# VH-VL binders against q5vz03: the designs that were tried, part 8

Target 1, 156 residues: q5vz03
Amino acid sequence: MVDILGERHLVTCKGATVEAEAALQNKVVALYFAAARCAPSRDFTPLLCDFYTALVAEARRPAPFEVVFVSADGSSQEMLDFMRELHGAWLALPFHDPYRHELRKRYNVTAIPKLVIVKQNGEVITNKGRKQIRERGLACFQDWVEAADIFQNFSV

## First folded at step 18 (VH-VL)

Design w2
Fold by OpenDDE, last read:
Structure w2 (fold): chain C 156 residues (1-156), chain A 120 residues (1-120), chain B 112 residues (1-112)
Amino acid sequence: as target 1 above (156 residues)
Amino acid sequence: QVQLVQSGAEVKKPGSSVKVSCKASGYDFSSYAIHWVRQAPGQGLEWMGEILPVWGEADYNQRFKGRVTITADESTSTAYMELSSLRSEDTAVYYCARDTEEGDWAFDIWGQGTLVTVSS
Amino acid sequence: DIVMTQTPLSLSVTPGQPASISCRSSQSLLYSDGETYLHWYLQKPGQSPQLLIYEVSNRFSGVPDRFSGSGSGTDFTLKISRVEAEDVGVYYCMQSTHWPYTFGQGTKLEIK
């Protein structure tokens, strides 16, 4: 089985390159579709940032979780500015990677912001990541990791 | 309030093209897909395609075999549906509809419809 | 394409009495995320369709609680506990689990 992003490289908001296969190994993956010029995206991104920060970025025991931003921005610069302004310290598919469009089609994204929670192999855990974060906060992650069949040894 | 307002009725000859507009207001147009659904007189509903304006790429029902083109203009919050090589069977009311904010692939807001009549 | 079959195609109901419409899909509408993307619309005479129920059983905003949806897999039902005059129109089920989206034939509800 091929990972959904296995052959890709991801980037940080600082321009660092990360191998997706290694970065996403044994993790719940959240594909985040959003755009800076869209008010709903700008409104939700800070909430996602807090969610990610609590689970991963500033956690004593980081949860097996990663966000991969799939930009719907109009340019690489706009994407970068968006990441720097409002995003957490998660990863992104490079703007010029045509795989962005394939992912949008694969998961039939018809509205943004959209948070699709998937296993490493791309199998969907839930299409309602945004809703679940808004309504349940960190509590929803336990459901995701159980669905992904990943060993859970951290406290939320 | 959120609403979709479509262009007026059209009368076309077979073989010609028609372009229907759908102007959105009251929400962030770019963030939610616009779908096109048609209804022949006295018949049911048929999904034609959709476009997420911010992304700019449309998806189509292959039944139309390349005759339909869906576009969106973010600057005017307007979506368009162009149908070419018109035939009498294309006579229908054409609706634009918005995808739900969660992107649950349901349509929560509909335009008033545009009657397109194809006759020789 | 997924074929959506509604029954009956028409029904006449006395005001205050219940109504039930069935919708069957040619394949399961259960999606990989565990959700079922089966929706119900009402098109009142001379109007555009309007969303009634989304994802099998969720009433859309403003929809009276006399409307309810149920079902799973390939068999779904829309129920109206007490039909009112304003409920007259054509009801459509729609699936969006499979590409392309498809509608049922429609069920015309009239007042007896």
Scores: ipSAE 0.933, ipTM 0.959, lowest interface PAE 0.4, mean pLDDT 96
Fold by ESMFold2, last read:
Structure w2 (fold): chain C 156 residues (1-156), chain A 120 residues (1-120), chain B 112 residues (1-112)
Amino acid sequence: as target 1 above (156 residues)
Amino acid sequence: QVQLVQSGAEVKKPGSSVKVSCKASGYDFSSYAIHWVRQAPGQGLEWMGEILPVWGEADYNQRFKGRVTITADESTSTAYMELSSLRSEDTAVYYCARDTEEGDWAFDIWGQGTLVTVSS
Amino acid sequence: DIVMTQTPLSLSVTPGQPASISCRSSQSLLYSDGETYLHWYLQKPGQSPQLLIYEVSNRFSGVPDRFSGSGSGTDFTLKISRVEAEDVGVYYCMQSTHWPYTFGQGTKLEIK
């Protein structure tokens, strides 16, 4: 993630700070653009939470997958309340990090909620993560991980 | 029903400015970008720029050389496009259009258009 | 800016006959995510444009199945299998793979 989030800090819903590179290394990363005041965002977030929980939080072998929330909320309080109410145990850019705006522009986000699946170098695997989760459920992760440039163990 | 309703036709003199409104109804205005597209008489379509209201930042086609300002007011579900330093070649129908709900960079709902005539 | 070239510029078709409109871009419309953001709109006389086809071949909701889109890279086609009177208007292709978004010059379809 050096090109996109390297040397940045991310936050958890409980306020803990983590280093982006360490948290995201060798994972499929989903950039999640959303806002609490927007009904479509509130409608989708629980579905993403179920998806993440099944792949990572409650999986016997957690998938190499992480979500980074990129908030379009109007205040830090709104962002944190949204995360605590509806989000899964994933990460976010801090509300005051102006890089939130750089990411919106980089990926030309014109609708929220938006889930952009990216490789470690920030290249887009798909701009249609929300649609794929709605239509295919957990099966879509297999396509994402196959497209990602991450190391996986194989037996022969 | 999902709808975009624009302000009425305007006649302007060269050098002045015009501000066209686009009021949305029937959907979550803040979540989906509004684009502005113009069509000169008897001509094709030209994309001018966009705004995602929840984010509040506009992106512009540089061909308008900093003459266009696009804004959105979430409380009234209304987007605006203001074009300054008007010239006769700015005579056109101006459309607002909504990006798809998935943000596919295509326009699925269009306003009725606003004719702006620039003449001395 | 990406130049979008449509052919023919006008087309006169007897009802029930097929029609085909070509759209060519000055460079590939394949985006880094593997998708192609090429769309088709119809502007009926006196109306605003309406979306027909998005992302090359996806028919928008409510669009009759006699409309189909195809193509890749720089060459795209809109086909109408059997033209009806209500299909009269100007057809535009648009690309949004590259900033800024650009439209073709339009193809006017008329009934003979």
Scores: ipSAE 0.873, ipTM 0.927, lowest interface PAE 0.5, mean pLDDT 92
Fold by ESMFold2, last read:
Order: C-alpha cells, then sequence, then structure tokens
Structure w2 (fold): chain C 156 residues (1-156), chain A 120 residues (1-120), chain B 112 residues (1-112)
C-alpha cells in the first residue's frame, strides 16, 4: 500500500484513528466505494459484512484481509451513521480526506457499490469483488490471496 | 421500467451554448454513471464524458478542451450536458447512456437522443 | 487515443446466412485485472444504440443466441450465426480499457 495510502490515516466507526501503513501491511486490501443513500449500497453492505466477519472476526486465524471504505456520502454524519448501522469492523478514509476522489478516478469507479481488490502496490487483483462475493462466497478470497504479493513461504 | 428521457431538439447559432437534459427513471440514479456520446449526421459515435451522480464529479474527453460541462441533480434524477462555443461541426445527435450496474464500463441503457443543429 | 478499426465497413447478407465483423484496436485491450473491456453495440435504423456483447463474449440480457463475440489482445470478432431481418443496422465496437473510451467507425449490415 506504499503509494496508494502511504502516511494517511484511516478511521474506525468509533472514531479512532489508525495509521494506514500499520493497519494494511501484508494484507489483501479491498477498497469499498459506497454511500448510505444508495439502495444498492445498503443491499450489498450486509453481505460484505458477513464475508468479512467469516474471514477475520470468526476465524481461528484471521485471514490477511482488510476493507477500506471510500465514502461517497454527502456528510460526515451520513457516513458515520452508515458505518455504525451496516458495516463490519473495517476501516475508512476520513470523510474530509480529498483522497477519496483521487481513488475514484484512479480505479475509474462508475457504479456503486464497488469492491476493488488490490495488491500492496495498488495494482488491481479484480474490479469484480462484489460480483465474486455474491456468486462464490468465501471461496473467492483464495483467488485474491494467491494473486496478492503478501506472503513469503519458506520451505526447507 | 428503466429509461432515460432527453430534452428536445435544438437549433443554435455558432458561438452559443446548448444544455441537454437526461431524466432517469426506474433505477437508482445516484449509483450508476451517466455517459454522453454524440453522433454527427451519417457518422459514428464519439464519447464525450461521464458523471457518477453520487460522487458529483465529471470526467471529460480532452477532445472537447473545456467546452463541455456535465452535471447531475440527484433530487430530480436528471443529468445535464452543456456544450459551449458551438461550431457547425458540433451538429450531431447527443445521447446520454447509463453504465452497467456492475460498472463494466459499457452502456446498457440509452436515451432517445437530442438533435442539436448549429447553423447561421 | 486508442483507434478502433472495423472491417468490413458495409456488408449485405442473405437472410439465414452467417455474418462476421472484425474490430481491431491500436493497443492491447487487456486490463491489469485480466479482463478485456471490448463491447459491441447495434444501432438499428432510426434508433439509439443498444448493447449486444460486453467484455468480448458476454451476451447482454435479451440478446439472441445467434450473436457471439470472441477475440483477445487487439483482434475481436462479432458473429451472427444466421442473420435475420431484424439484425439490420450499424454495428459498433467500443473499448473502455483505456481512457478516453473510443468506438470503431461502424459496420452497416443490410439484407440482400
Amino acid sequence: as target 1 above (156 residues)
Amino acid sequence: QVQLVQSGAEVKKPGSSVKVSCKASGYDFSSYAIHWVRQAPGQGLEWMGEILPVWGEADYNQRFKGRVTITADESTSTAYMELSSLRSEDTAVYYCARDTEEGDWAFDIWGQGTLVTVSS
Amino acid sequence: DIVMTQTPLSLSVTPGQPASISCRSSQSLLYSDGETYLHWYLQKPGQSPQLLIYEVSNRFSGVPDRFSGSGSGTDFTLKISRVEAEDVGVYYCMQSTHWPYTFGQGTKLEIK
């Protein structure tokens, strides 16, 4: 994530600030573009939450996976309410961080909800994360982690 | 029923501006980008730009070098395209079109088109 | 800008016979995610364009089985296995792998 989120701060739904590098190192990162006022976003978010909790919260050994919400909401209160109501325990760019707009342009996001799965260097693993979760459930994460450059396996 | 309905034909003088409207119905307008594409008489298609209404930002084909402005009004589910400093070669049918629901960068719903004629 | 070149520019087909339209791009349309954003539209006489095929080979909803798309890299083909009278119009390929989006110049299909 060095050039994508660098020294930026991310926030939790409880208002805590975390350092992006520390939170995202050696993980598969999903950039989640959505907005509370959009029915398709509200319909998908619970499915993403179930996916995340199964991989991270309920697993004996949590998968190396993190979600960063990139909000298209109209106010910080709308964003916060959305996160508290429907989101999992993942992270977000702060509402006032203008980088939200740069990410939309970088990944040419033309529909929401959109889930863009990226490598540590920001290269796209898939633009179809929403579709893959809907159609394949947890199985799609195996494909994402195999494409990611985050694990070094040592065999002797 | 998903549809895009555009404003009526216009006749304009060189140097003036035109603003074409595109009203959406039957789907969540804010969630899917609206693209603008034009077609000169007897010619092919040219992409002009796009806007994702929830985000409120437009992106433009550089060929129009600051002459095009694309906007969206979520409260009325309407997108607009304004082309300024009109020239005779801007005579064309202007279409609005919606990106697919997956954001596949393809256009699955098209408006009926708006003929803009630029002449003295 | 990516130049999209269609051949032929015009064709006349006996009903029931196959038709094939070629589209070539000036650069590879393979995107970093492994997908290829090459699409086909049909503009019937007096109508707006309509989506036929997206991402090379996926038929859009309601498009008959007689339409198929194929290709990779820079070379793509739209096939109609048995042309019907309702298939008359102008066919366009479009790429959206590279910004700005660009269309081919069109292929006019007529019934003879």
Scores: ipSAE 0.870, ipTM 0.927, lowest interface PAE 0.5, mean pLDDT 92
Fold by ESMFold2, fold request of step 19:
Structure w2 (fold): chain C 156 residues (1-156), chain A 120 residues (1-120), chain B 112 residues (1-112)
Amino acid sequence: as target 1 above (156 residues)
Amino acid sequence: QVQLVQSGAEVKKPGSSVKVSCKASGYDFSSYAIHWVRQAPGQGLEWMGEILPVWGEADYNQRFKGRVTITADESTSTAYMELSSLRSEDTAVYYCARDTEEGDWAFDIWGQGTLVTVSS
Amino acid sequence: DIVMTQTPLSLSVTPGQPASISCRSSQSLLYSDGETYLHWYLQKPGQSPQLLIYEVSNRFSGVPDRFSGSGSGTDFTLKISRVEAEDVGVYYCMQSTHWPYTFGQGTKLEIK
């Protein structure tokens, strides 16, 4: 369970609802802050889609990785059009869930697109997921898993 | 080409309000936060708050909460900072500044500054 | 709020000689992602501040390589290997690891 999402529900671009705990358990989670009307978001989203598709959707053994879109769009229709047009088969917070704003504040997101890679407990693995994907492609996931494994080796 | 241009100097009486504008050009205004920083004469820098225009809500340094309103207008690529209940201690140059494109919480582009003088 | 303390508050340097400015924070600036959000700005006389160094040691675009930053935890240093006339002004460190963002009180650099 990703503690920061608790018992919340997430949605797919098809409108299906999934439980966050079930969908995110035992995975490296990327929180993806973006908006359809922002050119930098539109430029990066296909790259993230290619990354996700290769790692999860079309992989022989899907990696333990999930993306949760945190929309800054102005309407639910704008958000859904964006997801349909450019996103991969990942998840999102519902448009009307005010928690979208709480997550922006929690991770102090001051620029979009932003990809924040988090552990199950919500601690940040890296705030530089966009940069790492751009610079290293699929190889950067290895670093994210390594950081999560190191954390998991220590008892609290 | 990337530029932040602020409104001109203002002279205000105690108890009034001032609204400073910050017009952005040369980049995607909505995607990157605008921060407000002030500098009293002969003094250092003080961070006041910020807005990421696409979200449309501001975050404030608690020291100014209740007196400062930060807004952004995406259609004109302009951010605003309004400070109310002015005191002589509010005499300062007010800067707008942009966060880096990666959101590194550092300010890579600054406006020219707006002098606000509070005097009776 | 995190207190940022700069030393010295002023210095005069002979052209071509090195300069060193210290910045100390009241708490560690190490963030949970392993990064340290400490930055340096220069405010030249009559100008707005400009970014020199971000995240401890990264030179911002267009900043000469005679500027370098170092440090960790609570102790940070900005060095100028050979001071030039254009380097005069007030240097500020800023932390953004903790809310709210806070600046050091400034260090004025002058040429002898």
Scores: ipSAE 0.861, ipTM 0.920, lowest interface PAE 0.5, mean pLDDT 91

Design w2
Fold by OpenDDE, fold request of step 19:
Structure w2 (fold): chain C 156 residues (1-156), chain A 120 residues (1-120), chain B 112 residues (1-112)
Amino acid sequence: as target 1 above (156 residues)
Amino acid sequence: QVQLVQSGAEVKKPGSSVKVSCKASGYDFSSYAIHWVRQAPGQGLEWMGEILPVWGEADYNQRFKGRVTITADESTSTAYMELSSLRSEDTAVYYCARDTEEGDWAFDIWGQGTLVTVSS
Amino acid sequence: DIVMTQTPLSLSVTPGQPASISCRSSQSLLYSDGETYLHWYLQKPGQSPQLLIYEVSNRFSGVPDRFSGSGSGTDFTLKISRVEAEDVGVYYCMQSTHWPYTFGQGTKLEIK
């Protein structure tokens, strides 16, 4: 099946380009819809950062997990500032990538912040990633991995 | 207090347009979609469309065939619904409603409604 | 469009007695994420609709536990264990699984 992000390129907060296909291979993908000027987004982003850091960024054995930021910001600079200020070391769709809008429509995002957990092929595991992180913390990730049919040993 | 306050009642002639406003307060307006739902006298509810203010792009019920335009002004925390080419069948109470914080596609806060009467 | 059919369209209930409203959709409301986006609203006389139940069975904040929702696929039910005077109004089911969102005809609940 075709990957949700296909042959697209993602970016880091430092401006580095990353191939989506390689970066997301055999991983649970969290599509994160948010905007810097929105207080709810600013409030949740640090929680997501801690979640990501524990599972991936500072884990001895990183979990098969990646976050892809889909910005609802008003400009590329605003997006970048947001990433630098509050985001974890995850990836993002470039601001000028029109696929941001397609993703918003595809997953019917009607409120932000929104964390849609998907398989690499874009199939939805849950639309309630934000809620699950808030309520269950790291415990929710095991469910995502199982749903994605990814069975790897990892240490937090 | 979270609330949506709509503009006052309107009386319009057939063929004219009406623009109803919905001012939000008590929450981050930009973060949650505003939906428009109308109710003809003694009838049920009909979904018209929605807009997520931060995104600025609206979705519409195609039943209105392009007669409806939904916009949002983040600076004033106000959403608008404009309906053109009015006809008698458009006589209804028009509601704005907020999508839930979780974005589970339900409406948790409603405006008080705006009566639009279309008569010749 | 998804057709939502409620039954009955009207019911009169003695206070303290239970009530049940059915809502049927023309096709399954199960979404790809495994959730079912069927919601219930109450519109009290002269008021705007208010959310009662979201996603089949979740009571919205402040909604008494007298209200409960159940169902799956295409068949859903709203139940009131003990009807009170304040429960008078028109109840609507709504689906938001499919575009466009659609409502049932409404069920008018009156007190005997």
Scores: ipSAE 0.932, ipTM 0.958, lowest interface PAE 0.4, mean pLDDT 96
Fold by ESMFold2, last read:
Structure w2 (fold): chain C 156 residues (1-156), chain A 120 residues (1-120), chain B 112 residues (1-112)
Amino acid sequence: as target 1 above (156 residues)
Amino acid sequence: QVQLVQSGAEVKKPGSSVKVSCKASGYDFSSYAIHWVRQAPGQGLEWMGEILPVWGEADYNQRFKGRVTITADESTSTAYMELSSLRSEDTAVYYCARDTEEGDWAFDIWGQGTLVTVSS
Amino acid sequence: DIVMTQTPLSLSVTPGQPASISCRSSQSLLYSDGETYLHWYLQKPGQSPQLLIYEVSNRFSGVPDRFSGSGSGTDFTLKISRVEAEDVGVYYCMQSTHWPYTFGQGTKLEIK
């Protein structure tokens, strides 16, 4: 993660600040581009929340998966209201962090909601995370984790 | 039904500017990029640039940077392309086109085209 | 900029016979995600372009199954298994793997 996020801070849905490297190390990372005012974003976010909850928040052994929200909202209040209303317990770039714009350009995001699945070094596993979740549900995570360069220790 | 409707044909003098509009209907305008592509008479297609309205950022083909401005107005679901310092070689049909809903970097909906003629 | 070269530039086909159009890029179109962002459009006479095939081989919604795409790296082909009268027009390949997006020069398909 150091390659694309450096020594950057992320925020939790409750406003706490965390170190990106510590929070994302050894995980499959999904960069989630969305905005509260956009109906497609509001339609997809609950599905992503269900996906994340099943894999991480309510799993017996949480999957090595994390979501980083990259907001296209027009104000910090809009972003926070969106996260409170529809998001899962994942992370976000702070609203005032201009790196949000750098990530959009780096991954050439031309539609939202967009879910870009990346390796630890920032290379793209798939640009089609939204579509894969819609069409295959939880099964798509197996493909993502197999493509990622991370260590896996699972109880059967 | 999803469509892009462009402003009408224009005749311009060299050195002036033109602003072509592209009004979207039937989908969430802010969520999907609008691209601009031109076609000189009897010629092929040339990509000019794009804007993702929700983000408000335009990206330009370097060939046109400094002369083209692409903007979007979310309240009217309308994108604009303005080309300045017009030359006779800018005579072309100008199309707006929408990126796919998944953002596949392909254009699934096209406007009807706007003929811009640059003549002294 | 990536140069896209189409061959032939013009093609005259007897109805019911196959047609094949080639598109070659000046650099590989393989993107880091393992996908290839090479697309095909048809511009029928007097109309705007329309998407036929995206990402090499995926037919866009509503496109007849007589259209197929193939290829990898720098070499790509659009095939029409049985040409019909409504297939006339100019076919363009486009790459979006590399910025800026670039089109081939077009292939005009005519009947007979």
Scores: ipSAE 0.868, ipTM 0.924, lowest interface PAE 0.5, mean pLDDT 92
Fold by ESMFold2, fold request of step 19:
Parts: sequence; structure tokens; C-alpha cells
Structure w2 (fold): chain C 156 residues (1-156), chain A 120 residues (1-120), chain B 112 residues (1-112)
Amino acid sequence: as target 1 above (156 residues)
Amino acid sequence: QVQLVQSGAEVKKPGSSVKVSCKASGYDFSSYAIHWVRQAPGQGLEWMGEILPVWGEADYNQRFKGRVTITADESTSTAYMELSSLRSEDTAVYYCARDTEEGDWAFDIWGQGTLVTVSS
Amino acid sequence: DIVMTQTPLSLSVTPGQPASISCRSSQSLLYSDGETYLHWYLQKPGQSPQLLIYEVSNRFSGVPDRFSGSGSGTDFTLKISRVEAEDVGVYYCMQSTHWPYTFGQGTKLEIK
């Protein structure tokens, strides 16, 4: 993911910083646009959390998958509270990183919650990640990993 | 009942500005972009720009950049489009429209339209 | 800007007969995600537009199954299998694959 987020820092829900390059290398990356004050975002986030947990956090062989939250919240505290309450153990752009706005424009995000699945070079695999998770559950990840051309042995 | 209700018709002089309102009801206003589309009398449709209210930042068709300002007020669930330096060619019906809930870049809910007439 | 060209510009159709409207774009509307963001709207007389078909072939909620969309790349078609009196109005295609969004010039459908 070095082409889009390389040389940037991401944060965990605990506030720790990580290098985007190291955290996202050789993974399918989902850019997650959402906000705590928006009911649709609050409704979908637990479903995404279940999806992520099954693929990564509690899998026998964790899938090569990572989520980067791109917050539309109005304050850093609102963003943090949202992550603590409903999010999975994934990553986020820091609240004060203006790149959040560049990503919204780059992917022409016109509704939230939005889950944009991207290749390592930032090209879009699908803009319909939210819909695919709702309709197909874990099965949709296989299509994403095949499109990303990063096949690895993993549990799903 | 999901609706977009626009402000009433306006008659304006050349060189002035107009601000059209678009009040949303029946859905989460902040989550879905509002687009503005105009239609000159007897003519087709022209996309002017959009705003995703939760983000607060508008994007404009370059053809209108510098003359159009699109804003949203989350507290009143109302979007606005202001067009400045009006010319007779700006006489048109102005529509607001909502992007789909998935953000598919299509418009599933439309306001009733606001006629703006620019005449001396 | 992507130019969207509709043909014909007008149709007169006997009720119960089919109608077909073509929309051609100046560039491919295939997006990198494999989707095609080509949509169809109907503007009935005196009304605002309404969404009929999104992403080439998906009927919007409440749209009768006599409406269908097809096509790929630069060439798209809207078909009405049996025209009814309520179908009169102007049909527009719109692309949103490329920024800015652009509409076709419209096709007026009338009953003979």
C-alpha cells in the first residue's frame, strides 16, 4: 500500500502509531469512510467488525487483510470514542491528518459508510465492499484477494 | 417519507446572486451527498456539483467554479446552492438530488425544482 | 467532459408497442472496479427526473419490469417492452464514471 499511504503513520484504537508501509504490505486494504454521528455508520460498523474478526483477529491463519478507517468525525475525541465502542482491531488515519480529505476526493466518496477495497497501488478492486459483506459475508474476500493478485495460504 | 423540498421560485436581475435551499426529511441527511442539477427552459440537464454533508466539503463542476457555492447545514438538514454574477443564460430550473445510499453516483431522490428567472 | 449522445431525440410510439433508446459515450464508461456507472432517468411532463435504471441494467425500486437496460463500453440501450401512457416524458442517460457527471441530451417519448 506504499503507493497511496507509504511514508505515513496510522494509529491503532489504543493510540499507538504504526508505519503504513509495514502494516499494509502484501495485504488487501479496505478504506473505511464513516462517522460516529451518522446512524448508518453505527449500524454497519459492527458487521464490519465481525467480518474482520473472523478473517484476521480470530482466524487460525489470519487473512492478508487490513482496514484503514478514514474518519469524517468532527473531533479527535469523537473519532476515538467511535473506534473504542464499535470498531475492530484495525487501523486509522490520524484525525488531524489532512490526507483524510484527499482520500475522500480520490475515491469520490458520496455516501457513508463506504468500504473501498484497493490494491497495493491504490487502484479500486470494488467500491461495493459494504454491500458485498452484507450479501455474501466472508465469501466476498476470496474475490478481493484474487483481484489483488496476492494469493497466500490463509484461513477464512 | 423521504423527501427533498426546495425553496420557491425567484426572479433576479443580472449581476445579482440567488440562494436555493433544499430541505431533507425522512433519512440521515449527513450520510448522503446532495447534488445540484439545472435545466434551462426546454433543454437538458447539467450537473453543477455536490456536497457530502458529514464531510462539509463541496465539489464543483469546473464550468461553475468561481460562481457557485454549495453548503449544507446538518442541524436543519438543509443544503444550499448559491449562484453569483447571474446572467440571463442562468435562467433555469435548479434541482437538488440525493446520491444513492450506497454512494453509487446516481440520484435516487429529487427535489421539486426551483425556477430562477434572470431578467432586467 | 464526456459527451453523451442519445438517439433518437424523439419517438412516437403506439401504446403496447416497444421502444428503444440508444446512448453513446465519447469514452468507455468502464471504471477500474469493473463497474459501469451509466444510469437512466425519466422526466415526466412537469415533474422532476426520476431514476429508472442504475449501473447499466439494474432497475431502481418500483420501476416496472418492462424497462430494461443493457450495453457496455461506449454503447448503451434502454428498452421498454410495452409502452404505456404513463411512460411519456423525456429519457436521459447519465454517466458518473468520469468527473464531471454528464447527461445525454434527452429523448422525448410520446404516444401516437
Scores: ipSAE 0.875, ipTM 0.930, lowest interface PAE 0.5, mean pLDDT 92
Fold by OpenDDE, last read:
Formats: structure tokens, sequence, C-alpha cells
Structure w2 (fold): chain C 156 residues (1-156), chain A 120 residues (1-120), chain B 112 residues (1-112)
């Protein structure tokens, strides 16, 4: 089974390079499409940050979850500034990675911010990650884990 | 108020081109795709293509064989649809429409339509 | 392309009576995310289309509860429990599960 991000390299907000295959192994993956110049993106990003922080970044036992930012920004600098200002400590496709465009096409992103929840192989769990986070908070993650068929003793 | 306002009616000769504009207001233009849909007189609806302004790349219905060009200007919150090599069968009302904010691939806001008449 | 077939193509209804419109797709409209992207629009005389129902059964904002949508796979139905004069127009189903998006032929609803 081929991973959605395969052997690609991801980046952190600090510029560190991370191997996607290792970073996303046995995790629910949230593909986050957003842009800094878009007010709806700026409004939702802090909410996603809180969600991620609770589950992963500051959790005693991190949940099998990772966010991969797929930027719709106008430049690499805008993207970086956006990540530094409002994003959580999640990963991103490099701005100059043409795979950004392929992912947008694959998941038919027609509005941002968009949070597409997928399995490691790219199979869609839900296109409504944003809505589910807004409406249910951390409770929606249990559904994602179950759908991803990831064995874990996890409780919200 | 969220709305899409289109340019006025056009009368064109066969073989010429037409460019219709769609100005958005009342929402973040860059964040939601604009779709173009046409309707020939007394006929149904036909999807032509779409563009997510922030991304700048358009998708097209291949039935138009590359005659359609869809663009967006974020600075003016305006989307454009240009149809070239016009034929009589291109006579129709052309609509722009916004994708829902949730990205449900449905159209919640429509322009008033632009009649394009192609006749020799 | 996905062919959307509506039946009937026209109907005349007495005010207060119910109406039902069928929409059939040439292929299943179930998407990989488990959702079905079948929508209904109404185009009133001399106006632009307006969204009524999205994703089979969800009423769009401001749409009266007289309107309801149902169905799955390839067969879908729009129902109006009590037709009113303001419901006159042409109803269209649309699928956006498959590229390109496609519409039904439209169903013209008139008042008797």
Amino acid sequence: as target 1 above (156 residues)
Amino acid sequence: QVQLVQSGAEVKKPGSSVKVSCKASGYDFSSYAIHWVRQAPGQGLEWMGEILPVWGEADYNQRFKGRVTITADESTSTAYMELSSLRSEDTAVYYCARDTEEGDWAFDIWGQGTLVTVSS
Amino acid sequence: DIVMTQTPLSLSVTPGQPASISCRSSQSLLYSDGETYLHWYLQKPGQSPQLLIYEVSNRFSGVPDRFSGSGSGTDFTLKISRVEAEDVGVYYCMQSTHWPYTFGQGTKLEIK
C-alpha cells in the first residue's frame, strides 16, 4: 500500500526537514488547505491549533494524529509567516513542492480553509474535518481513529 | 449582503470571443470557488468550469474543447469567463455561482446571469 | 459523463397538494468519504437558480420545511408536502460526485 505522501519531505515552521513516511506512520492525517490572506483561514487556524495541541503537541500520550499544511499562500515567505504566527507545531509540504497542486486536485478543494481527514494511504475518512472540529471538538477524533482502523487505547 | 453581479448582455458574431465578468461582494472572494454554468434558451443547465481564486488554477468541462478560459482577480473580487470561437449554439444565459462555504460542491449564491447571443 | 434523468419533466399541481420529483443518476453518487453529493435547485420564472437541498436531504438556509430530499446511490427524490404558488418554476437535480458536474433536464412545476 502506497502512502499519500510517500517518500516526500515535510517541513516544520522552524525549517526542519521531516521524512513524511516516518512522521505519518500509523496516524490519522489531516490535510489542511489554507492561506494567510484569507480571513476564514486565519479564523479557523487557531482552533485547529488548540485541537492539535490537546491531542499531540502537549499530550502526555500523543494521539496518532498529524496535520500536514498544504499552503495556498502567494509565496514561501507568506506561508512561513503564517505558520509562525498562527499554526500549531504540525508539518507542511514545502511551498515549492508541486505536489501541493496534485493534492488540491485529488481532494477537489473548492473552498478554504479545508481540513481533509485521510488514512495514511490517502483514503478519505471525511472531507468535513473543519465542521466536525467546530461542532464536536476533540470528540470527533475518536471517530477518525476508528475509521482509520488504528488500534490504540485512546480516550478524549 | 453576499452577492454576485455579472456584466451586461452581449451580442457576438460567430468566430468571435466573449468575456463575462462576475463581481463578488459581502464575503472573502479568495476563499471560495466561482463556478460558471450556462443555460441555452428554454434548455437546462450546463456546468462549464470553476476557479478557486486564492489558488488561481481553473478546472474545465472538457466538452468545451479548450474554448473556455476562467480567471479571477482577487484585487477586484472579480471572476471572468471567456469563451472563444463562438457558435450559434453558444447562445445562452451564462451564470456565475459560488461554492458553499463548507465546500460541499454545491452552489449557494448565483449571479443574475448574462445573456450572450451569437448570430451572423 | 454522469447522466441525470428527472421524472416527470413537467407537472401541474393544485395548491395545497403534494408534489414529488425523481432524479436518477447513471452511476452511484456515493463518494469515497461516505457522502452523496446530489443537490436540488429551483429556478423561478425569470430568475437565477437557487439552492434548495444539498447532499440529498439537507435544506439550505431559508428553505421551508415543506421541501424534503431523500434517496441513495442512484435514485433520489424531492418532495413538496404542500405546493404553494411561490413554488412555481423549474427544479434541477445536480451531481457533483463525479467530474464534470452534471444537471438533470429539469422539471417544470406549474399550478393548476
Scores: ipSAE 0.933, ipTM 0.958, lowest interface PAE 0.4, mean pLDDT 96

